VHH binders against FAS1 domain-containing protein YDR262W. Designs and how they scored, part 18

Target 1, 246 residues: FAS1 domain-containing protein YDR262W, of Saccharomyces cerevisiae (q12331)
Amino acid sequence: KNVVNLITFKDSNGKLHKRLAPEEIPPRLHNSQVNSYPLGYKGMRDFSRPAVNLDDILGTQQRKQQEFLAELSPLSLESKLSLVNEVQIFASYVRNDVETYNKVSDPNEDLIIIAPTNRAVSQLTLKPWQFPNNIDKLESDGATEKELDTAIQENISKFVRSHIVVYNDDKNSYKKVSPGCTLLQSIDFTESKKSDSETGGDILLKKEGEVYYVASSRDEKFHAVESIENGSNGVILMVDFTLVGP
Key: E = the ipSAE of ESMFold2; O = the ipSAE of ESMFold2 at other seeds; V2 = 0.75 times the mean of E and O plus 0.25 times the DockQ between their complexes.

## First folded at step 8 (VHH; framework vhh_7xy4_2)

Design z1 (from y2 with L108F; at its last look DockQ between E and O 0.60; V2 from the best seeds 0.00; counts 0 for: pae O 4.7 > 2)
Fold by ESMFold2, look of step 8:
Structure z1 (fold): chain B 246 residues (1-246), chain A 121 residues (1-121)
Amino acid sequence: as target 1 above (246 residues)
Amino acid sequence: QLQLVESGGGLVQPGGSLRLSCAASGFTFRNYAMAWVRQPHGKGLEYIATISGSGDSTYYSDSVKGRFTISRDNAKNTLYLQMNSLKPEDTAMYYCAVDTRYWYGDKFDHKGQGTQVTVSS
């Protein structure tokens, strides 16, 4: 895997630039000299956990086919994101958000990633670093470089986390609305809850015939999933739109 | 490869109107947000307006909002700027640009020679 990420750095004049970051070096599972290193996200998958099953989440009758395809994928979602060239911009944003990247790399997390295509991002009037915090206004108001870095990181993280769902089949953190239609909670939705008593979700997943559809719960405008990549710790649903925008 | 050809500039009196065009080629036009930027003589680039790839959304700088209208025709790979109520401070070289600013610090991708707009009596 020849995946690299881009990071922003500040030069001596305070201007921000892009750089390639070194890849993380995975710790070895059994190293006698430093055998106390944590193995969290790089440990072996607990095979007693079932694979993510979209038909089970939706209450549809294609469970056997979906389960078979999930069993055939040995690669993590981290690896799968690096291989899907149509989502490379989104993938770069994911790698920039350390907390989220750790989940994507963790074999014992189960995720649904709704990955906008490069076209979906490129066509936006404002790019994910520019909203919801108004970066142009912060600059014109004289924000420090540190304040700008923080606001930009918050924007990117919110965009990324609005597109990723932690699947939890032992809690009803998702709600089946009807057969073939389910309401999901993105990471951003769960982190933004005002209390644990808030129910609902921000993402709708629907199946009609053999085609899956995704919408924001706000507008309920469904878009077809263009492709599905199964990984060992979840699935990637490629879509030609963004769930949040300017 | 990528080409942007601006046209429609000229000399106009204050209060007048002009319509700029930008013919795009060498890339999938509908996939990218497009922008107009301008450069007054001896000054830096100023952002004017952006339109989404589909054409569904627009965004304008405060200096032109209400006076200028950005639009696109994806069948013709053409971007437009309708400029009304022109002022002397609108005098500048106008450039068509692709908005490829995926990260803070990135620049608009403008490849054309621009078209001069001069507002004077």
Scores: ipSAE 0.691, ipTM 0.873, lowest interface PAE 0.9, mean pLDDT 82
Fold by ESMFold2 at other seeds, look of step 8:
Structure z1 (fold): chain B 246 residues (1-246), chain A 121 residues (1-121)
Amino acid sequence: as target 1 above (246 residues)
Amino acid sequence: QLQLVESGGGLVQPGGSLRLSCAASGFTFRNYAMAWVRQPHGKGLEYIATISGSGDSTYYSDSVKGRFTISRDNAKNTLYLQMNSLKPEDTAMYYCAVDTRYWYGDKFDHKGQGTQVTVSS
C-alpha cells in the first residue's frame, strides 16, 4: 500500500489544511521494483569526457595537485555552489534562473562559474535586480505588476548568465588569444549574439605565476581569483568583483 | 552588532547648508554600499543617495540631484551627506543605512535614531 506523507499547516485565518509534504521522497511499499543497475548509473557523468581544466583552456602547464583535486570531487556544481558560504547571494540568483539552475546540476554540462563574493554584490550601488532595466523608472511610469516582474527577472537572469561559461564539446565557448590568456563567452554573450561569430567574448581568463585572474573584456581590469571549487561538471572561480554592474 | 549613529541635523533657513555624518560600527563598513534615506513627518521612507563600498560610484534621486553629495571615509567608518540649497520639502528625519536590498521588496538595514533636519523660514 502506498504511504503518502501529509503535513498540516494553519493559514493566516487559523484554518487547518493538509497538503503533500514538500521535498519529501515517499517511501516505497517494497524494495523490488526494477533492476537497479540502470538506475544506479542514472545521472552519472561520462568519465571519458575530460574534466574542465583551466590550464588546458589557457594553454599553460598545470600541476598535478590541481588535476588530482578535480578528479576527487564527485559533487555537482549545483551542490558546490550551495555550500560555498562566500557566494550565497550569487547562488540565490542562480537558483532563481531555472534554465541556468538546470545547467548547473546537469552532469553532461561543463561549466566555468565566475562567482562574485557576497561583498562584491553588497558593495554595488545598484543590486542585480535593479539593472539594466531601470525598475524605479518602470514603477514611476506605471508599469503593471507583470511588467515589473518580467523586467526584474530579466535583470537577475542577465547578471547570472554573464558570470557562467558553458562548454559541451563546442569549442566556440572559448578562444585562446595568447599563451596564458583566453577569451571566454558567457551564456549571456552567446544568447545576445547578432550572428554565430567565433571571434568575440566578454570574459578574459589569465594565469600569471600560480594565480588565475579574471576580467571583463570591456575594461580589461584583472582581478585575482580568490579560490577555486571543483565540481563533477566544472569549476567555480570565486572573485571579489562583478563582471557586469550598474 | 551593527550600529549607525547619525548627527549634524538642525534648523536651517531655506537656501542654507548642512553636513550630516554617520558613524558606523559592528560590520565591515567598506564591504557594503551605504545610503541616506529620509522620512518626512508622517510619511514613508524616501531613498535619496547611495554610494558603493569603495566610494567610487554614487546614485542620487531626482529630488536631491545636484544639491546633495554623498561621500564616505572607509578609514574612519563614516558616511557623509553634504546638503546644499536646502528647501522646506527637505524637512525630514535623515537615516543612514546599509543597502541590503538584494531582492525586490527587501529593505535597507538601518538602526539609528536618525537626525532631524528642519528647513523653515
Scores: ipSAE 0.682, ipTM 0.865, lowest interface PAE 0.9, mean pLDDT 81
ESMFold2 (binder alone), look of step 8: mean pLDDT 81; pTM 0.824
ESMFold2, look of step 9: ipSAE 0.213; ipTM 0.646
ESMFold2 (binder alone), look of step 9: mean pLDDT 81; pTM 0.831
ESMFold2 at other seeds, look of step 9: ipSAE 0.183; ipTM 0.631

Design z2 (from y2 with N31D; at its last look DockQ between E and O 0.62; V2 from the best seeds 0.70)
Fold by ESMFold2 at other seeds, look of step 9:
Structure z2 (fold): chain B 246 residues (1-246), chain A 121 residues (1-121)
Amino acid sequence: as target 1 above (246 residues)
Amino acid sequence: QLQLVESGGGLVQPGGSLRLSCAASGFTFRDYAMAWVRQPHGKGLEYIATISGSGDSTYYSDSVKGRFTISRDNAKNTLYLQMNSLKPEDTAMYYCAVDTRYWYGDKLDHKGQGTQVTVSS
């Protein structure tokens, strides 16, 4: 194929070496052509699949179909991420992880994206490319450019995948722990477990009153969800903290 | 516009102490991690300490860990570096910087004019 899978990094001269968009996502001209025709390039969402419903996941309310129909969006989560200015740093990391970007763009996925704001990332002592692999130490130990690129990509992918949940019908991705509180498994959690018999989780979702809260299961420090963006293939929960950090 | 003004440098004997200050303006200080960066004469930049926007988390390079302490006062928009047990190899120009290194290889674009620290007998 013409498209190569390049790892993104920025050299000491400020030159940015970027990933190409996934081959399934055409350039602007292809997107314009898709908009001119009834069929999208990724296909149509199966209308029989229900929208992601936070209240169902929490076990707090019955479905409010009329309210959810008013909130349904034809835009994918990929499109929503690109439009929400407050999460553009996180969105750039998502685009850098090809496997995750493909899921975010897929109309037949169902995702919960817990998207840290620009402020949440900007205030971190170490940025997502710097941990958990210690890039400074690798540099000082004489790592090659390829070794550095691999370690950096692993860091960014782990950060991104720690913030995204694949919601499925058989409910392997979540467990209701009490009314209004649910334990979720991020993509990173599911990829790190050694067997399907493991049933823990790394993310807590809670509702108190009309406000949703998110915490890492490790520290259980809940933060309010600042806003919710609904997309055709899931939902974005905007938060002022990161689920993993240095 | 963004401004960072470092102060507190000077000449100190080995084993001595200094406290550097950085006055920040033109941006929402508490939203950003801040860093101290040093450049010995004729050498490259070294990031030696960073602190989270809230001040709750810090990170130190091995060269200064245990001897230097970074802190911030968000009410005064001021960043500090307490430097103890100074060594001749700590001699450098010290810069305060906004840590906007969201990608590997991002250059230092937001630093002050620097303050000189010289450690010699």
Scores: ipSAE 0.727, ipTM 0.891, lowest interface PAE 0.8, mean pLDDT 81
Fold by ESMFold2, look of step 8:
Order: structure tokens, then sequence, then C-alpha cells
Structure z2 (fold): chain B 246 residues (1-246), chain A 121 residues (1-121)
């Protein structure tokens, strides 16, 4: 049985490429049985898990109205990413990374997605498929089609995973740096750890007044979060910059 | 509607210099990376230089690195290419383009009409 399909397309030079077609992922089934969800672990969110709360992560007081709005967010982050026009380029990259896309659609995950706007991606000197693997160099060195497709996929996955945080409330997977400023670990950071005991992070989150700010820990240049979308399994922070670039 | 107008091409001797410019209109110029693309007669397109929306980051192909400089003036909505140490193999039609290659193999959808650069004795 095939769980996922690939779309084949041609570029302007006639070269064939493949990507995942998330729209063709089969829907989950529910029948008359208790705990009858077809996936078991993805069927229904554990109600004992609290919603992602940025003020708790920062150690600042949560406002009552913000908590209430999070409880009224029935759409998953997968659905929210599909609907937010300002991040559709990034959303398309997320759909290309199967492992990450599965987390985004999983009701039992808790994610913080720091979503670069279309503007943030459009202004990059190199697009996410072009770095950190130098695709131009690989082509000039005679890389095979398979080698190029692998390098491109690695580039896109690293870009996507650098912008998504798995919030693990039972583990100390984030570290408060100071009052109102917290280090977070992207999926890319956690996959690059040498051990589970490694601390630190690659993303800084802070709140000043009523505004949230995000920076890469590498340069500590904070950018304001332009808007926040709440989903059933986390939150999307829209930013006008990318956490990694060429 | 989106418009790109290249200028500054011409005939120049080997070792000479030219400065190309591109006037942009009909879109928010600073939001997009821009590229210079060239096409020698009867050959394919080559992306030779790209610059970020802010102008802070650049990328060059090996064929022009160290000889060409891309720049932009966001207040004037203008893209530039300073071409030094020109060689006969730099002879081509030069196009200004919006870099919308979000996926490998995406087509060059937005370019100007081009300006001819000919390097010959």
Amino acid sequence: as target 1 above (246 residues)
Amino acid sequence: QLQLVESGGGLVQPGGSLRLSCAASGFTFRDYAMAWVRQPHGKGLEYIATISGSGDSTYYSDSVKGRFTISRDNAKNTLYLQMNSLKPEDTAMYYCAVDTRYWYGDKLDHKGQGTQVTVSS
C-alpha cells in the first residue's frame, strides 16, 4: 500500500523533478470503536496537554484572553499554513519535507513555527534550494541527477527544520536566558545535537511590551513578529526575515 | 504592471569596462532579490549575479566573480552591474530579472528586453 504520492514536473529546460503531494495524503478514518483512529498516535489530541503558550515559554504572565483564543483554534497548523497567503512559499517547502510535514499535521505534536513571509524568502540572494549545498558548483562538477536531487532536498529540509521548534513541556528542551528572553531549539538544531544532554539553542524569542521578537542566536538581531496564528497543535509566528540564509 | 528596462550596453574593447543599469517599476523592488542574466548568441541563459532585496548579500557565478559587481539603489528602484576586465566571451545579451526561482528549474518569468554587450577588438 502506498501512503503518499509523488508529483512529477518538468522545469523550463525539460528536467524532471519530484515532490510530495500532501493534498493526496489519505484522510484518517474514524469508525464506531473507542480508540479506533487508523493511525493510533495521530488520531486525537491528548486533552491533558496544554496549548502552546508563548508567555509560559518566556516566563511572563499569560493574559486570560490569549489563553481563551488558543482554546478556540480547531484547525491544525497544517491547515493554518495552507490558508495563510503571506507564507505560501515557506508552506510549500514544508510540504516538501515529509518528516516535518507529518509533525505539522500531527494533533499530538506541539510546534512553534517561525514562518518567513513570502517577502522574506523572495528577497534572499539564494533561494532555500540553493544553500547550504552549492547546487551551481555540483552541476559544474558533473553531479548526477540523483546527487543534485538529494542535495536540493537536503537544502530545503534544513531550511524548513531551522524554522520549526518542537515544544516539549516534559523535557527542558528550551532554556530561559534572562527574564522575557528564551533560547529555543529548532528541529535542525536538535537533529545536530551530539547528545540528548546538550543544552542551548539556535533561536531567541523575547517579548518587550506586548510585542514578540525572534532572532537567530548566531547574530542576535531581533525582528518583530508580524502576526500570530494559533492552531490546535501549536502556533505560527510570521516574521519578515529568515533564521538561516546564504 | 511590472516593467524592467536595461541600458548601458554597447561595444567595448577587451579589458574595458561598462556599467549596466535596470529601471524597475510596477512592483515593490526592495522585496525581491534581483539578478543579471546573460545569453550569448545561440546559447542558453546564464545567471551571473544575484543581489538580496536589501542589497547586503550578493552571489556571483565563477565566470564573472572578481570582475563584475552587482548593486542596487532601492530609493531609485534601479539595479546595476559594473563590468570590469571585459573579455570577448562576455559578449551576450544582458537581462535584468526578478529572481523568483523558488524551486529548482523554475523559469525566468520576469526579465527585461535586454541590452547588448559586445567585447571585440
Scores: ipSAE 0.755, ipTM 0.909, lowest interface PAE 0.8, mean pLDDT 82
ESMFold2 (binder alone), look of step 8: mean pLDDT 82; pTM 0.825
ESMFold2 at other seeds, look of step 8: ipSAE 0.716; ipTM 0.886
ESMFold2, look of step 9: ipSAE 0.721; ipTM 0.887
ESMFold2 (binder alone), look of step 9: mean pLDDT 82; pTM 0.826

Design z3 (from y2 with D106K K107S; at its last look DockQ between E and O 0.58; V2 from the best seeds 0.66)
Fold by ESMFold2, look of step 8:
Structure z3 (fold): chain B 246 residues (1-246), chain A 121 residues (1-121)
Amino acid sequence: as target 1 above (246 residues)
Amino acid sequence: QLQLVESGGGLVQPGGSLRLSCAASGFTFRNYAMAWVRQPHGKGLEYIATISGSGDSTYYSDSVKGRFTISRDNAKNTLYLQMNSLKPEDTAMYYCAVDTRYWYGKSLDHKGQGTQVTVSS
């Protein structure tokens, strides 16, 4: 991880802080100066690669209007996330996971981001830095600062990566389970499986009428997508629930 | 704007019980996890119980687990803490708080004025 002597970050209430990172407290904010260009610092997208199309993934046809708007979007998903006020807590967690943030800024990636709203995060009994590693217990058991920083970063990264899908048009990253319903693999699911030949997934996406729905494959409890933001390197689906929780 | 008003504290003998209440206003109560936090005189804050916005999930510190019960009534915008088997070490100021700890090390910014609980002979 990047080493800085002091970092300035803005918490969820907008208050600025300075912290010694990474050895005291995990870095909470990524330096966004590398993203001052419209398409981020990664250069231009490979234009031979088609834009992410939810109806292609679902096996339903999409009207040309949606495809046209995706083609005209010069902004990366990183830029789009910074503009959606309703998901700023989640966006701040994404910026804290450097590997994932780099993907979100990369014009050569194709991502589906299932972005929980601020409401979805605010109502959790434990916040994403607190689980699945029990930080309170680690502290009381005398964990070192480095052990705490590692556990916190693992918690945040797992939460973020459980909400992001890397779309792969070679069909290793998703499986159509019925017309209008597709099983997706989050980054976290992909990093946890034993081999590339494993199939399945942890996220269900479906369309009923004109509305998209998302569920965890574990409970199959579908929630409506509240809005969709198209970017140059993928799509953001805003939802009022979290795919993983305490 | 945001207002949290605790009540129900007092002096009680060891082994006794108290029920704390917290009236909330100025925000959409059901959208936020809520917490009870205590501060013994001259010591730091301890988060002792939290409850999800819907009320369907709870978490307790080991120091109070099995003795205290957090609950909420979203129709009345009220948070509760039932405290049983009280010990002298439970003596503290008790605060109702909105759990806004989205980051490690976040200080408590959305709490009430507190209600004193004193457990002594």
Scores: ipSAE 0.686, ipTM 0.881, lowest interface PAE 1.0, mean pLDDT 81
Fold by ESMFold2 at other seeds, look of step 8:
Structure z3 (fold): chain B 246 residues (1-246), chain A 121 residues (1-121)
Amino acid sequence: as target 1 above (246 residues)
Amino acid sequence: QLQLVESGGGLVQPGGSLRLSCAASGFTFRNYAMAWVRQPHGKGLEYIATISGSGDSTYYSDSVKGRFTISRDNAKNTLYLQMNSLKPEDTAMYYCAVDTRYWYGKSLDHKGQGTQVTVSS
């Protein structure tokens, strides 16, 4: 029978809870995938798809170098996230959001992942499970354990989805603002649109000289990308800040 | 290696004030949010105040809002808690902690030995 490990633990307020341990939930394995879906080739990358190219998104000229690095990377973004030590807190949140993790694991979903470093998360006054739903207040107001678990999951999912862009090379995933500056839509932005005709985005990507910068469109405070990890199905931009916070 | 040393506790009358200090060493202090956590005798731990790594953002539990002020001095690696309008229910052991609660329900791993605050007539 399917056995799941539950942990009984006492929170900082003395209340006992049962949860799945996030570190004990393994990543989905993908050593070799057999097509089990009606659509045919979901488990194998369409080799005609070009690699994600930041210079194409920005309208700048560096295609050969970026394209070469992407072509040499055998590892998926799923694999890269599990191996990059500097973002393991964020990676653990991604694994906890099954819908998003499915996209990261899908060879035919091209993604831009703006991954906050462990430092970026560690310095936050509230951690991603604590906002925007106020978990402390829900506990104080007598919320059930199920209501708390739902609110916590919503918080984590919103944080994760605010940092990931599904790239498509059409008009719905990004819009150039000016040469070298592009407005992107996170998964969270796309899922939260109030109208079908709404344009815009929640993430700014800029190139100034040879350095890439990222900002939330809400405050426009640009932060330098510390490093770029290329994967077979996209790119990870490592940043020392979070796009959403308390 | 990592050390947190609290000081400034004591016996005080209701309505009084105390200022707690926490000396931090063995880690890059400014990279971490810090917290004050209290434990009344025989009760669980309560996170009462947190402050961001830079010191520009704070959060308070409802039980202490408006009465307590958390602050930090990153040049001195020191965390502070100014406690005003103290009440008997504030009586507890007070701990300085690195806020590593990346997941709901995690216990404190990085706290000091604590300083006792007793509020009574």
Scores: ipSAE 0.686, ipTM 0.885, lowest interface PAE 1.0, mean pLDDT 82
ESMFold2 (binder alone), look of step 8: mean pLDDT 82; pTM 0.833

Design z4 (from y2 with G105K; at its last look DockQ between E and O 0.55; V2 from the best seeds 0.64)
Fold by ESMFold2, look of step 8:
Structure z4 (fold): chain B 246 residues (1-246), chain A 121 residues (1-121)
Amino acid sequence: as target 1 above (246 residues)
Amino acid sequence: QLQLVESGGGLVQPGGSLRLSCAASGFTFRNYAMAWVRQPHGKGLEYIATISGSGDSTYYSDSVKGRFTISRDNAKNTLYLQMNSLKPEDTAMYYCAVDTRYWYKDKLDHKGQGTQVTVSS
């Protein structure tokens, strides 16, 4: 049985709209106050704001069907991550990083999530909590539990933030290299910059034919995007590799 | 039914060599990183070597680096450990394991029954 709740609201121009009501809240405790500190009291997405469009980012032919589906999706990227069986390990790391989880849940964000599959994570010689801080060495050197917890959290946060792009067209968050090839900045890259003098990036996005490809800018080894999930606040690109590794 | 069966252990003199094997079944072997873990008598588990699912990447503890080589044959679902320049401190029960430590303090519950390696004169 498909039970759908609708709410009615009026925009600033007096026009009446209908939107799917939020589904029942999961049993986890989350503080939504953190997500809206600089934006004041607001929890709804502006309907006039266009959805993330990969072909615009790449400078290729726009896909009307993709834009249409993204515009009509009622589910946030947080909800979509929870439903994609193939990325549940990565999704668990996202939920563990409170700042990133808040962005993924925020209807006023526009994100590109490059989500490694469970297979991509399961194949790693070291799991994301083990690098780049060498946890085994810290343990052998007598690190305290607090020192270990801090190092582990830094590892997980860096891994998660290296796979997520905050898309904002007016803030120079990407650089088109050529038609069909664009350089993107992960959250980790953006937070590590000391200068805003020139746009750069750590992620390459490419389209060849109807297939999208992703690479780290460090090795430029492209991997096909296996599937695309569209959500209300962005898009998930499923890939069978990790952008950072041991 | 996941199954890991180690073999190739035995008694060897210091400076000698052994090759351990692990036959895997009941899961998609190629999709998982695998580890060799050892347990000296009366002591805890020591993770000594890990290999990626494809076999392209390896990681070694400092205690065995340069002396041991981990490898895998995905066509035969088999994991290997070549042990050279063996020392008495290498004496332990050796296990192969699926590396499912996605979180700190996760246990490696997916390991075999082990094969004993004893290095003595």
Scores: ipSAE 0.612, ipTM 0.850, lowest interface PAE 1.3, mean pLDDT 81
Fold by ESMFold2 at other seeds, look of step 8:
Structure z4 (fold): chain B 246 residues (1-246), chain A 121 residues (1-121)
Amino acid sequence: as target 1 above (246 residues)
Amino acid sequence: QLQLVESGGGLVQPGGSLRLSCAASGFTFRNYAMAWVRQPHGKGLEYIATISGSGDSTYYSDSVKGRFTISRDNAKNTLYLQMNSLKPEDTAMYYCAVDTRYWYKDKLDHKGQGTQVTVSS
């Protein structure tokens, strides 16, 4: 008789919890630095703000259904990420990036999170801590522990920030390309801008029939969104691929 | 029960070739990146090659790049390592492993029993 394995995760308050492992080879938990910093804003969302509506950004559907769903979804994206078993590796990376975690926890942000599944991460030939900085090379070159930690943090932050879009009403944050297809800017893309007037994006969102699809603008290989989780400060689109890789 | 069983090791002269195999069972093989890891006697583990779940992407350490080729057959749940131009420095126990290093210091928990490769005259 085998005992079912448990994993431990750390919530936004630093409290450790156990649960049944969601995948056949459970990931190890990583101690997060996010909870050792001052907590971000914890207030209530101003409900006069419109909820993120995928059909509005695509130009495909009337807003009444999306607005109703957002009104009935009281949990933040931080809470939703911690509850979605299929994305717990990605969720752990988000908690490791202080600036991004603060946004995910902030009721006055509006985010679109393209969350890769545990399977999407598990199949990568290099894991998000290993690229784009070549950690193996840094080790062999004699990098200090501090230099390695910095390079690893940069790798994880870039991976996380490539999967998260900050929605705003500014004309630079997204651009409709065609009926039912919109170009979005990840946080990582936005951080590489030279000016606020620059346009373009790194993520494509498309709706065909009743199914949403996501692609990197680099390769335009669309993947179906496997589930959508609405939160009080945005949405999570679960996908079985990563937008950036080795 | 997750199992990884390596085979194909043996004694070979410098410049020779070997092909290692790893039979995988007890998990959905195609969902995981796989690695070959070697351990020379009395020394630490060295990750020498990795391959994505689909098999479309590979990575090699500098010590074996150009000489070794990792591959997989997802229909047979089998991982391979083709080793060419073998050197005495390649003498080691060779393990296949599921690459679950989601964090930098994660330990190698899912490897087989290993197969010995000895390169000498």
Scores: ipSAE 0.726, ipTM 0.899, lowest interface PAE 0.9, mean pLDDT 82
ESMFold2 (binder alone), look of step 8: mean pLDDT 82; pTM 0.828

